# Designs tried in a protein design chat: VH-VL binders against q0atu2. Part 149

Target 1, 119 residues: q0atu2
Amino acid sequence: MLDKKARIRTSREYRNVFEKGKRLSGRFLIIYYVENALDNNRFGFITNKKIGMAVIRNRIKRQLRAIVREYQGQVKNKHDIVLVARAGIGKSSFEGMEKDYIAIMKKAGLFARNANKID

## First folded at step 6 (VH-VL)

Design p70 (framework fv_ivicentamab_arm2)
Fold by ESMFold2-Fast, scan of step 6:
Structure p70 (fold): chain C 119 residues (1-119), chain A 119 residues (1-119), chain B 110 residues (1-110)
Amino acid sequence: as target 1 above (119 residues)
Amino acid sequence: EVQLVESGGGLVQPGGSLRLSCAASGFTFSSYDMNWVRQAPGKGLEWVSIIGTAGDTDYASWAKGRFTISRDNSKNTLYLQMNSLRAEDTAVYYCARGEYWDSTLFDYWGQGTLVTVSS
Amino acid sequence: AYDMTQSPSTLSASVGDRVTITCQASQSISSYLAWYQQKPGKAPKLLIHDASSLESGVPSRFKGSGSGTEFTLTISSLQPDDFATYYCQQGYSYSDVPITFGGGTKVEIK
């Protein structure tokens, strides 16, 4: 995403997604998601201390942002989505995280069935 | 207007230490990952270090143990502590902001500060 | 470490020429490649991210393409402002040196 307003910024905005949203767990990721009243999607990212050392959390955060940006055009409009990294994510490859993201988004009904294909 | 202003560069003898600063303005500093990138005279760009929004850090392997990246969000300032300096560390040091969605993309750069380590 | 090999190291061109710069990664980096422009005495400027996406304000004569290990930057009609050094960069996989740049290509006047 080029638009910086696609960011979930405040603790209140995160709380809204957690309280009112649906939860779906993948292998390495949990997503919380809710429809918003905006014209665009917004994403939040949570990597907590249970994942591992700071350097691992930083790497994961960067890679998750990259994955979300890559597939942003395939996400149904008007959603706030928070990605929470699970403890086991530190053992995953980039491709493993990407695969998990696609799978969980498809299961949530937020992605087209063949998200990785150009039609 | 996003601005990054480096300071602290200068002439130092081999084995010496130097602390670089980068003053940030025009954006919410605490929300962005920050980087140091260097460039030896007449040579290419070389990534040095990153610090995340939670204070988590990563380094180029040659920088580990000698360089320490840190940030002070209350002062909107990024730092690089450089110890055990070698002639090979002679370079212009840039602070660079990681783009919000992909912190490995450097969307804004400072003017750079020259560090000269005498041989 | 992901080695980024950039070619040519220098090229001479005239205003109006089409120029092509190549960047090769030692391992696949998918589409996670950026291009930067650096003019003498200045900091680099981000031109292109994700192999082919232009940054706001970058002229449409700049085009990035490629995926995997082979990438190109093309300037379709070289302007005086385009004489600069160009760098490719990856941040795809983190290893001993997680973020690496190509060696640079200097585009100079004939």
Scores: ipSAE 0.007, ipTM 0.578, lowest interface PAE 12.4, mean pLDDT 84

Design p71 (framework fv_ivicentamab_arm2)
Fold by ESMFold2-Fast, scan of step 6:
Structure p71 (fold): chain C 119 residues (1-119), chain A 119 residues (1-119), chain B 110 residues (1-110)
Amino acid sequence: as target 1 above (119 residues)
Amino acid sequence: EVQLVESGGGLVQPGGSLRLSCAASGFTFSSYEMNWVRQAPGKGLEWVSIIGTAGDTDYASWAKGRFTISRDNSKNTLYLQMNSLRAEDTAVYYCARGEYWDSTLFDYWGQGTLVTVSS
Amino acid sequence: AYDMTQSPSTLSASVGDRVTITCQASQSISSYLAWYQQKPGKAPKLLIHDASSLESGVPSRFKGSGSGTEFTLTISSLQPDDFATYYCQQGYSYSDVSLTFGGGTKVEIK
């Protein structure tokens, strides 16, 4: 799991990212991101009912957190980033979600260094 | 050596159907997102459809409901089923591979197959 | 919707000339623009990604530049092999809007 200090928790914090942040869309994910005044990054995760049943939404949230944690050392510091799962992510593989995450983070200019292939 | 070879093009009457194939070799086909891109005679490039590693699909708005992209990973083959064909669908259809980390980049293309919709 | 507009549609040039092709996006796409080269009867070939990064094997006379909404492809000293049609393509988003190419710029011999 991601450390508690690296998580966006309150509705007010989510609202700040949505209202003041930039948006970038990938195939399975949308990210909203804004620079923060902290010394660390914080991540939020949104999965809505369009994706599927609670069991599927919770599985996707866990997989996205695992992906974010694996690549957290490559993310530019001092950002609040919210990942919103799109319709269709329920049909994706772990690899598909990982590839989309890396692609959109690179496009956003949020990766400090290029991500390596998993193989 | 990466190779993509399209087949199945030909002359078809308006309202008819046609299925295109793209045989892939020289890479792990199942790990890549695949695309169809078309080009009408003397005109520019137009994106048609994409299929992801989990079989998830997206289409250009004009292609929805008429065209179906699919893949068979056991045969390393990409397909495009085209129904309700119109004269304006006349084009060379290219099979194109999406780059591993950024599938919006088409790093390898087939030679194309010509589809002519005419009486 | 991300419309991509290229200019000029046709450009006549001689070997050794400096050629500049422009691509304009209807909305900011940051630096996520690719350039493709297509020779007659052939499939397109990826030349440049991320506005300015050359693909392996692409000659250094090709240079991409720009960000936001305005981008250029420059060929500093045109060679016979460079007479082709060039296309820009946005890579900023493809799930909310379809992937889009510019209309193309044909570089032909003068």
Scores: ipSAE 0.007, ipTM 0.611, lowest interface PAE 11.5, mean pLDDT 85

Design p72 (framework fv_ivicentamab_arm2)
Fold by ESMFold2-Fast, scan of step 6:
Structure p72 (fold): chain C 119 residues (1-119), chain A 119 residues (1-119), chain B 110 residues (1-110)
Amino acid sequence: as target 1 above (119 residues)
Amino acid sequence: EVQLVESGGGLVQPGGSLRLSCAASGFTFSSWDMNWVRQAPGKGLEWVSIIGTAGDTDYASWAKGRFTISRDNSKNTLYLQMNSLRAEDTAVYYCARGEYWDSTLFDYWGQGTLVTVSS
Amino acid sequence: AYDMTQSPSTLSASVGDRVTITCQASQSISSYLAWYQQKPGKAPKLLIHDASSLESGVPSRFKGSGSGTEFTLTISSLQPDDFATYYCQQGYSYSDVSLTFGGGTKVEIK
C-alpha cells in the first residue's frame, strides 16, 4: 500500500494539480503533475465511468497503484502526480499499463537517472 | 480515531424492509470506498456491497435488486436499504472502510448491527 | 469465478506452537489477498494485505506468503491472544461472488 502521506486525498489538492500542473498523454494514461512544497511525492488516481463498470475501474486502480508503488523509488522528489485512466485501459494487460506508465514518466522527466526499484 | 458505528438492525418478518446506517468519524469519509459485509450466526464472512467515492456501486449477486447501498458525504453516513428480506438474510451486518488506492481491503470495521428475519 | 478454499476449518494448538493456515484460489489472484483475525463477539481485524505486507501494529510472528493461487498464513510462536478465527479474502476480482472470503480457520486451544 502507498503511505497515506504519499496520496492526494482532497478535491482541493486534485484541483491544484489540474490547474497548475503540466499534462502528458500516453496510450492508456494521462498524467497531470506539479512540483509541491512537501518532502515527498503524492499520487492521485482517476478512473472515469467511460472505462466501464465499478468492478473494472476498481481493478484498474489497484493495478495502477501497484505499478506506482513498484517504481516510486525512480520518481524525482517533491511532485504531486495524478494518473487519469483513458477509456481504452480496460482492454490493456498489466504489462501494457506498466510500460505506458514508464514511458510517460520518462517523457515528463520525472524518472531519476538509473533508479530501478522502489526504495 | 477512525470510528464506524452501525445502527438500524432489529427483528423483521420475511418480505419486510429495513434500512441500516453507518456513522463514520475520524477520517475524510468522502475519500474512501465503503462496504457492507455480513456474517450469519456461526458462519463466515460474506461481502454484500460496495460504494465508491464517485457513488458507483456493486453488489453480491444474491443482493442485486433487493439491497441498495448509498452514502451521504455531507453527513459522513453510509446506508444499506434492504427489501424483500428472507430468513437467510439473518446476520450481523458490518460497515467496513475500503480503499481504491491499495488493494481491496477492509482496514476498519464497525462493531456490527444484528438483523434477524423471523420465520 | 474466484472461489477461496481455506484449510483446515479447525485447528487445535498450544501456546508456542507454529500454526499454518492455507488459502487456495480457484484462479490466479496475483498478490491481491488479505488476512483477517476475528475474536468471538468482535469485528474482524485486518492483519495482512498484498499477501505478505503486515499492517501496522501487527506482531512480527504473523507472516503471509504466496502468490497466484496458493497462500499461507503462519504464526511462528502462538500466543494466548492469537486464539481466534482467521479469514483470507481475495481483492482481485469483483463479480457475483465479489470480494470472496475463505470459509475461515478456527484456532482453538488444545
Scores: ipSAE 0.007, ipTM 0.547, lowest interface PAE 11.8, mean pLDDT 83

Design p73 (framework fv_ivicentamab_arm2)
Fold by ESMFold2-Fast, scan of step 6:
Structure p73 (fold): chain C 119 residues (1-119), chain A 119 residues (1-119), chain B 110 residues (1-110)
Amino acid sequence: as target 1 above (119 residues)
Amino acid sequence: EVQLVESGGGLVQPGGSLRLSCAASGFTFSSYDMNWVRQAPGKGLEWVSIIGTAGDTDYASWAKGRFTISRDNSKNTLYLQMNSLRAEDTAVYYCARGEYWDSTLFDYWGQGTLVTVSS
Amino acid sequence: AYDMTQSPSTLSASVGDRVTITCQASQSISSYLAWYQQKPGKAPKLLIHEASDLESGVPSRFKGSGSGTEFTLTISSLQPDDFATYYCQQGYSYSDVSLTFGGGTKVEIK
């Protein structure tokens, strides 16, 4: 659901975020984030095998992309952000993941305004 | 008016089990993450466990394998099943509500129920 | 690992005094520290979130400050109702000992 320009696509860019970025963990999510030199934000998503089978991991990835898409306008410009799903996320609801995303983005100082959906 | 009322505490022998309950009223119980927090006599606060809106759970490392948090949204009730109890589990156990957007904040607490583990 | 250390463990004060309690995190938690007040025989009450934001109904004599690893709770003019134990809590990060509280500071009458 995210525009192609808003996605982290290369191993090099993922590595840059992990090595140079800040790390913050929430209930279901860990984010790694770093300022970029672009005029837009980029997002990456990682769901490892500890979460569960491929069906569960694919559902989680789709739901996370939808959440990120809905709140795209609230995110401070010029950041590369990687969302890593924690093992327990497979038992969470969509609402639970959404609340955790909002909380962690606020704590990271990445929301330009109060967390709400894009109008 | 938000209220949380704990019950089920009492005297139990080492190795025994107890089930605590927390009756919630005055809010939409199913929409909130719920927590157990304990306090040994004369000591500080110690987080025990959380349960999310989808029944997803997490525990303090020392509680894993012995304690099980659960909820029944139809009864507006939170539970803590405690097994293999030890003397160091002696504490007042509080039911605490996680704030809607940030479940790391405990915005409402019950009055607590005392669990004493002794012969 | 986010260890939270409070100092002092106890302090004695008189009504009208300015009281300061310190909370130190082992790693930066940005501004995501909460303060709780617990009166004898009662449950804790959330006073402050995000280091400095007062909860509704909390008197303005309570002030939180700090960011990163060092935080303070100040009571500018201690009232009889303020003799209690105060706890800080990091709400920055979930980890294996995730929602950690400080050891508490008991504010008692001099």
Scores: ipSAE 0.228, ipTM 0.777, lowest interface PAE 4.3, mean pLDDT 89
Fold by OpenDDE, second read of step 7:
Structure p73 (fold): chain C 119 residues (1-119), chain A 119 residues (1-119), chain B 110 residues (1-110)
Amino acid sequence: as target 1 above (119 residues)
Amino acid sequence: EVQLVESGGGLVQPGGSLRLSCAASGFTFSSYDMNWVRQAPGKGLEWVSIIGTAGDTDYASWAKGRFTISRDNSKNTLYLQMNSLRAEDTAVYYCARGEYWDSTLFDYWGQGTLVTVSS
Amino acid sequence: AYDMTQSPSTLSASVGDRVTITCQASQSISSYLAWYQQKPGKAPKLLIHEASDLESGVPSRFKGSGSGTEFTLTISSLQPDDFATYYCQQGYSYSDVSLTFGGGTKVEIK
């Protein structure tokens, strides 16, 4: 699990990201991101019921958290980032999700210049 | 008030078929995963099948091929088609609403309907 | 597959006793565990979700704890209304959908 400090937890925090942040769509993910006033990044995760049953949604959330956790040290600081899973993600492999995450984060310019583990 | 009322249980011969129904009320039926869970006399609980809000389905390994879960959101009704019934299928069959939270669980249950498979 | 093993299968206790039920998962399920109470002839009732969160209306004498593979349900002071069968259930699945229950623990009067 992500550290509590690294998580968007309140509706107000989510609303702030949606209202003030930028939006970028990938194949399986949509990200909303905005600068925060903190020294750390915070991540939020949203899964739509159209993805599938709760078991599937939960799996997707866990997988996305794992991906975010793997690359969190390479993301530019002071950002709130919300990941919204698209309907097609339910049929995606973990690797597919990871690739999509990396691609969309690159497009957003959210990775640090000296980021490793990014192909 | 959330209510789930099972029906369709009864006595059936081995090899026979039976269709169970679960009438839901007190909540937006179409917005929830629905499950069947059974309990043989004097035994524990056994998950049978789930149907998500998107109509996606899954089954316990032993249930695949013989049981079919379905739903009619216009009637707020859940179904379980049981074919090729065996003596070991004798049980009380519960309809259970799936709760998302961060896990998958069953927050509301019907009172169950008894299915007896006997020659 | 996630196998859930409960112990003991049967527990005899008296009113006022501290009761502990254990649930063990064959592999880590994080905190995705629920506890249910079932009385004879009745449907199960959800007591605890996510290992330790009490459902609304559940008495505070019920406590869920644990994570990973080891979980416990504790009743600090057993009440007459608590004599029942309890089940744990894992709500964790990854590759395959599997929602398995423990074998149950019958708490009966001594």
Scores: ipSAE 0.595, ipTM 0.882, lowest interface PAE 1.0, mean pLDDT 93

Design p74 (framework fv_ivicentamab_arm2)
Fold by ESMFold2-Fast, scan of step 6:
Structure p74 (fold): chain C 119 residues (1-119), chain A 119 residues (1-119), chain B 110 residues (1-110)
Amino acid sequence: as target 1 above (119 residues)
Amino acid sequence: EVQLVESGGGLVQPGGSLRLSCAASGFTFSSYDMNWVRQAPGKGLEWVSIIGTAGDTDYASWAKGRFTISRDNSKNTLYLQMNSLRAEDTAVYYCARGEYWDSTLFDYWGQGTLVTVSS
Amino acid sequence: AYDMTQSPSTLSASVGDRVTITCQASQSISSYLAWYQQKPGKAPKLLIHYASSLESGVPSRFKGSGSGTEFTLTISSLQPDDFATYYCQQGYSYSDVSLTFGGGTKVEIK
């Protein structure tokens, strides 16, 4: 679960990230990201019908929120980041999604060098 | 069970003021963006305002300067202060919860409170 | 200015009929469209988000489709519980543009 204040709220805020942000694709995830003028990071999540039935999409959203929360301390502050689930993510394991998230965040330069789980 | 219960509606004369309340229960109120949506008799739905978890607000253009949305997390209550009321503000006012990750989606609604602006 | 035009305003149908409701946006809203059901004297209920994603607990006879400017809600086999007014809503708003609902489509018994 993320702090609600770490959430992107409106379609306007999502659109800002899509239009002004950078895009990077992973195996199961695409991220769009842009620096914000706030004191914290905000995350958005998009799961569309190509992923599968509502039950699968809801499971994926819960798992992605859990992954983002787990690694939030590793993310460079002052960014709006939108995670878009790709078709096929429903067949991924939790561990597979987690590895993809870490890899793409490192490639984006959004994670600290040698990012690890914060215990 | 998620419940939203509006109150404070009634008959008010043009130029008058009214404050609406929405009592929330069955969920962690402080973790959700909250909205007001209205519906004039026999007409369609019209979005009025949103308040985020950090207290940030946005308004429909016709509501700016006249309406103020606020929340009290200690009381699990949402408010709408309406000033300089006009006949065209006559409507059922609904309290609506923004979905956790996309507050432009209204996943739970109260049953509404009727505001009638007439002499 | 994201005007939402819904058609038809009213339709008459019988139980078992296939019902189609259309929603047009004045400009592309991608897939940021939701559908709501409102029964007389009741609050609206969210049925579909992101144009085609069914909400939990909503019967599978409801289906949303479309993207960009043209969207459709279909009820494949109308049930007595489905006589209601349906609204589309765009969530693709700018800081100076409000969230916008369509005018509604009332589904009445024939």
Scores: ipSAE 0.006, ipTM 0.541, lowest interface PAE 13.6, mean pLDDT 84

Design p75 (framework fv_ivicentamab_arm2)
Fold by ESMFold2-Fast, scan of step 6:
Structure p75 (fold): chain C 119 residues (1-119), chain A 119 residues (1-119), chain B 110 residues (1-110)
Amino acid sequence: as target 1 above (119 residues)
Amino acid sequence: EVQLVESGGGLVQPGGSLRLSCAASGFTFSSYDMNWVRQAPGKGLEWVSIIGTAGDTYYASWAKGRFTISRDNSKNTLYLQMNSLRAEDTAVYYCARGEYWDSTLFDYWGQGTLVTVSS
Amino acid sequence: AYDMTQSPSTLSASVGDRVTITCQASQSISSYLAWYQQKPGKAPKLLIHDASSLESGVPSRFKGSGSGTEFTLTISSLQPDDFATYYCQQGYSYDDVSYTFGGGTKVEIK
């Protein structure tokens, strides 16, 4: 579970990220991200009906929150970031989703610290 | 240090089958997404398939249903099972490692193995 | 999958020349473009990632630029080791996991 302050909650806040933010696509994820005027990062999660039924979408959303929570200490402060799950995410494992998240956040220049790179 | 060595190429008749292997060394094989990329003689590079660290697989549209990518982490080996081979499948097949943080980048490649589909 | 169009297909140049290769994506791929170098009889080698970032050990005479749909690879002063075929590759793909290479540009001695 992410702290309440670390979650994007309203449709207005989501629209702000979509309209003003940058977009990057990963293998299973798309992120939209924009710098905010707050003291912390906020995350939003979108799982479209193309992924599957509600039970599957809710599982994916929960797994994405767990991944974001695990790596939140590495994310550069003062950003609003929305994760959009791509249709193919249902074919990925938790590990695959985690790896894609790390790759796309690195690409966006949003990681302030690296997890130890393993060979 | 990092090495990828392909084997299993050779002559095969149209409609036949062939299995390629790629022996990996010098890195923790189980931590990397692995790819097959092919190149017809005198032609350009064409991506074939990827297998993720969790065993998730994806294919070029023309390869789906005929080719199967797999891996054996205990043997540090990547495989490509090719069925219903056509003359158009004649190519050097390369094993390529996806970069740790961004598996869309192919940071290390093997020398390739030649597959010739001919009567 | 995104179509990647590379030009020219073949280019003749002399040592010391400035060489420019172009790569066009059918739709925006942001900066998710890599460049590879392939010498005769060898496997490709990654040169540039994220359109403009040089891989470790790649000489500074190689420069990548562009974003969206148009990208260029420039070699500012061609060296003997640079006669090779160059490929661009997109890592952006939409609904499908698909990595598309350009058709390649062969840089030959004049």
Scores: ipSAE 0.007, ipTM 0.571, lowest interface PAE 13.2, mean pLDDT 85
Fold by OpenDDE, second read of step 7:
Structure p75 (fold): chain C 119 residues (1-119), chain A 119 residues (1-119), chain B 110 residues (1-110)
Amino acid sequence: as target 1 above (119 residues)
Amino acid sequence: EVQLVESGGGLVQPGGSLRLSCAASGFTFSSYDMNWVRQAPGKGLEWVSIIGTAGDTYYASWAKGRFTISRDNSKNTLYLQMNSLRAEDTAVYYCARGEYWDSTLFDYWGQGTLVTVSS
Amino acid sequence: AYDMTQSPSTLSASVGDRVTITCQASQSISSYLAWYQQKPGKAPKLLIHDASSLESGVPSRFKGSGSGTEFTLTISSLQPDDFATYYCQQGYSYDDVSYTFGGGTKVEIK
C-alpha cells in the first residue's frame, strides 16, 4: 500500500514530472522520472481508454501499484516517478508487467546499488 | 479545494423523470471517475452508478435501464438521468469522486440533493 | 456479488470507551475496503482506505484492520465528536463493477 506521501496526486506535480523529467519506454510501460526535493519517492500512475474499460484499468492500476510497492525499498530516494500504461498492458500478465518495470527502472538507473531483489 | 455541488433534486410523481447535476471544481474533473451514491431517509448508503474517464458507464443491478449517468468534461459537470421513478427511489443523491488506489473508494462527496418521489 | 454485512447496527457507548465495528464480506475482497463516517445531515467522510490506511487528518484513535472477509474498525477511546454512523465499503472490482456498502453502524451516546 502506497501512503499519500508516496503518491503523485496533483496536476502540477504530474506536469512537473513530464516537463522536467526523463522518459523511458518499455514494452508495457513508459516511465517519467525526475529528482524531487523530498526525502521520499512519489509515484504516479496514468492509464487511458486504450487499455480497456474501467474494471480493466482499475485492475492494471492495482497491479502496477503492487509492483511499485514490492520494489519501493530498492529505488533511489528523492524521485518523482510516473508510470504510464501502454495499450498492450491490458492483456499482459502480472509477471510480464513486473519484468518490464524492472527492466525500465534498471535502464533508468533508479535502483539502488545494493538492491537485491532485482533479476 | 475539491468541491462537488449537486442540484436538480425535488418532488416528482411516480413514473416521472428527473435529471440531477453535479458541478465539480478544484480538480481536473476529466481525470477522475465519478459516481452517484444515494441514501434513503434513515437508511444506508447505496451505490448507483459510475462513469469512467473514458466515458464507460456501470450501474447497480437495480439501476440498469432506469438511470443514466453521463458527464460533460467541458463543463466539469456530472449528470444522472432518472426515469420511471418509484417511491423507493426517494433519497438524497450524492455525487462522489472515485479514487483508485489499491481499492476503489469515494474520497470526496457533495452535500447531496434530495429527490422525493410521491403522489 | 460482494455482500457486506456490518455489525452491530446500533452501538451505545460512552466517551472514553473502546468501540469495535465489524464488517464481513460474502467472499474475499483482499484489503479493498474503506470506512466512512457520517453525521446527521452531512455527507459521508472517508476515514480509512485499503482496510488499514488512515486518511489525512483522521485521529489516530481510529484503526482499521483485517483482510479477506473479516474487517474491523476500532475507536480506541471514543470522543464526543465520534458519535456518528459508520459504513464499510468494498472496493473490489475486477471483472464486475459493483461497490457495496455495509448496512451501517450508528454509534450513539449511552
Scores: ipSAE 0.021, ipTM 0.698, lowest interface PAE 5.3, mean pLDDT 90

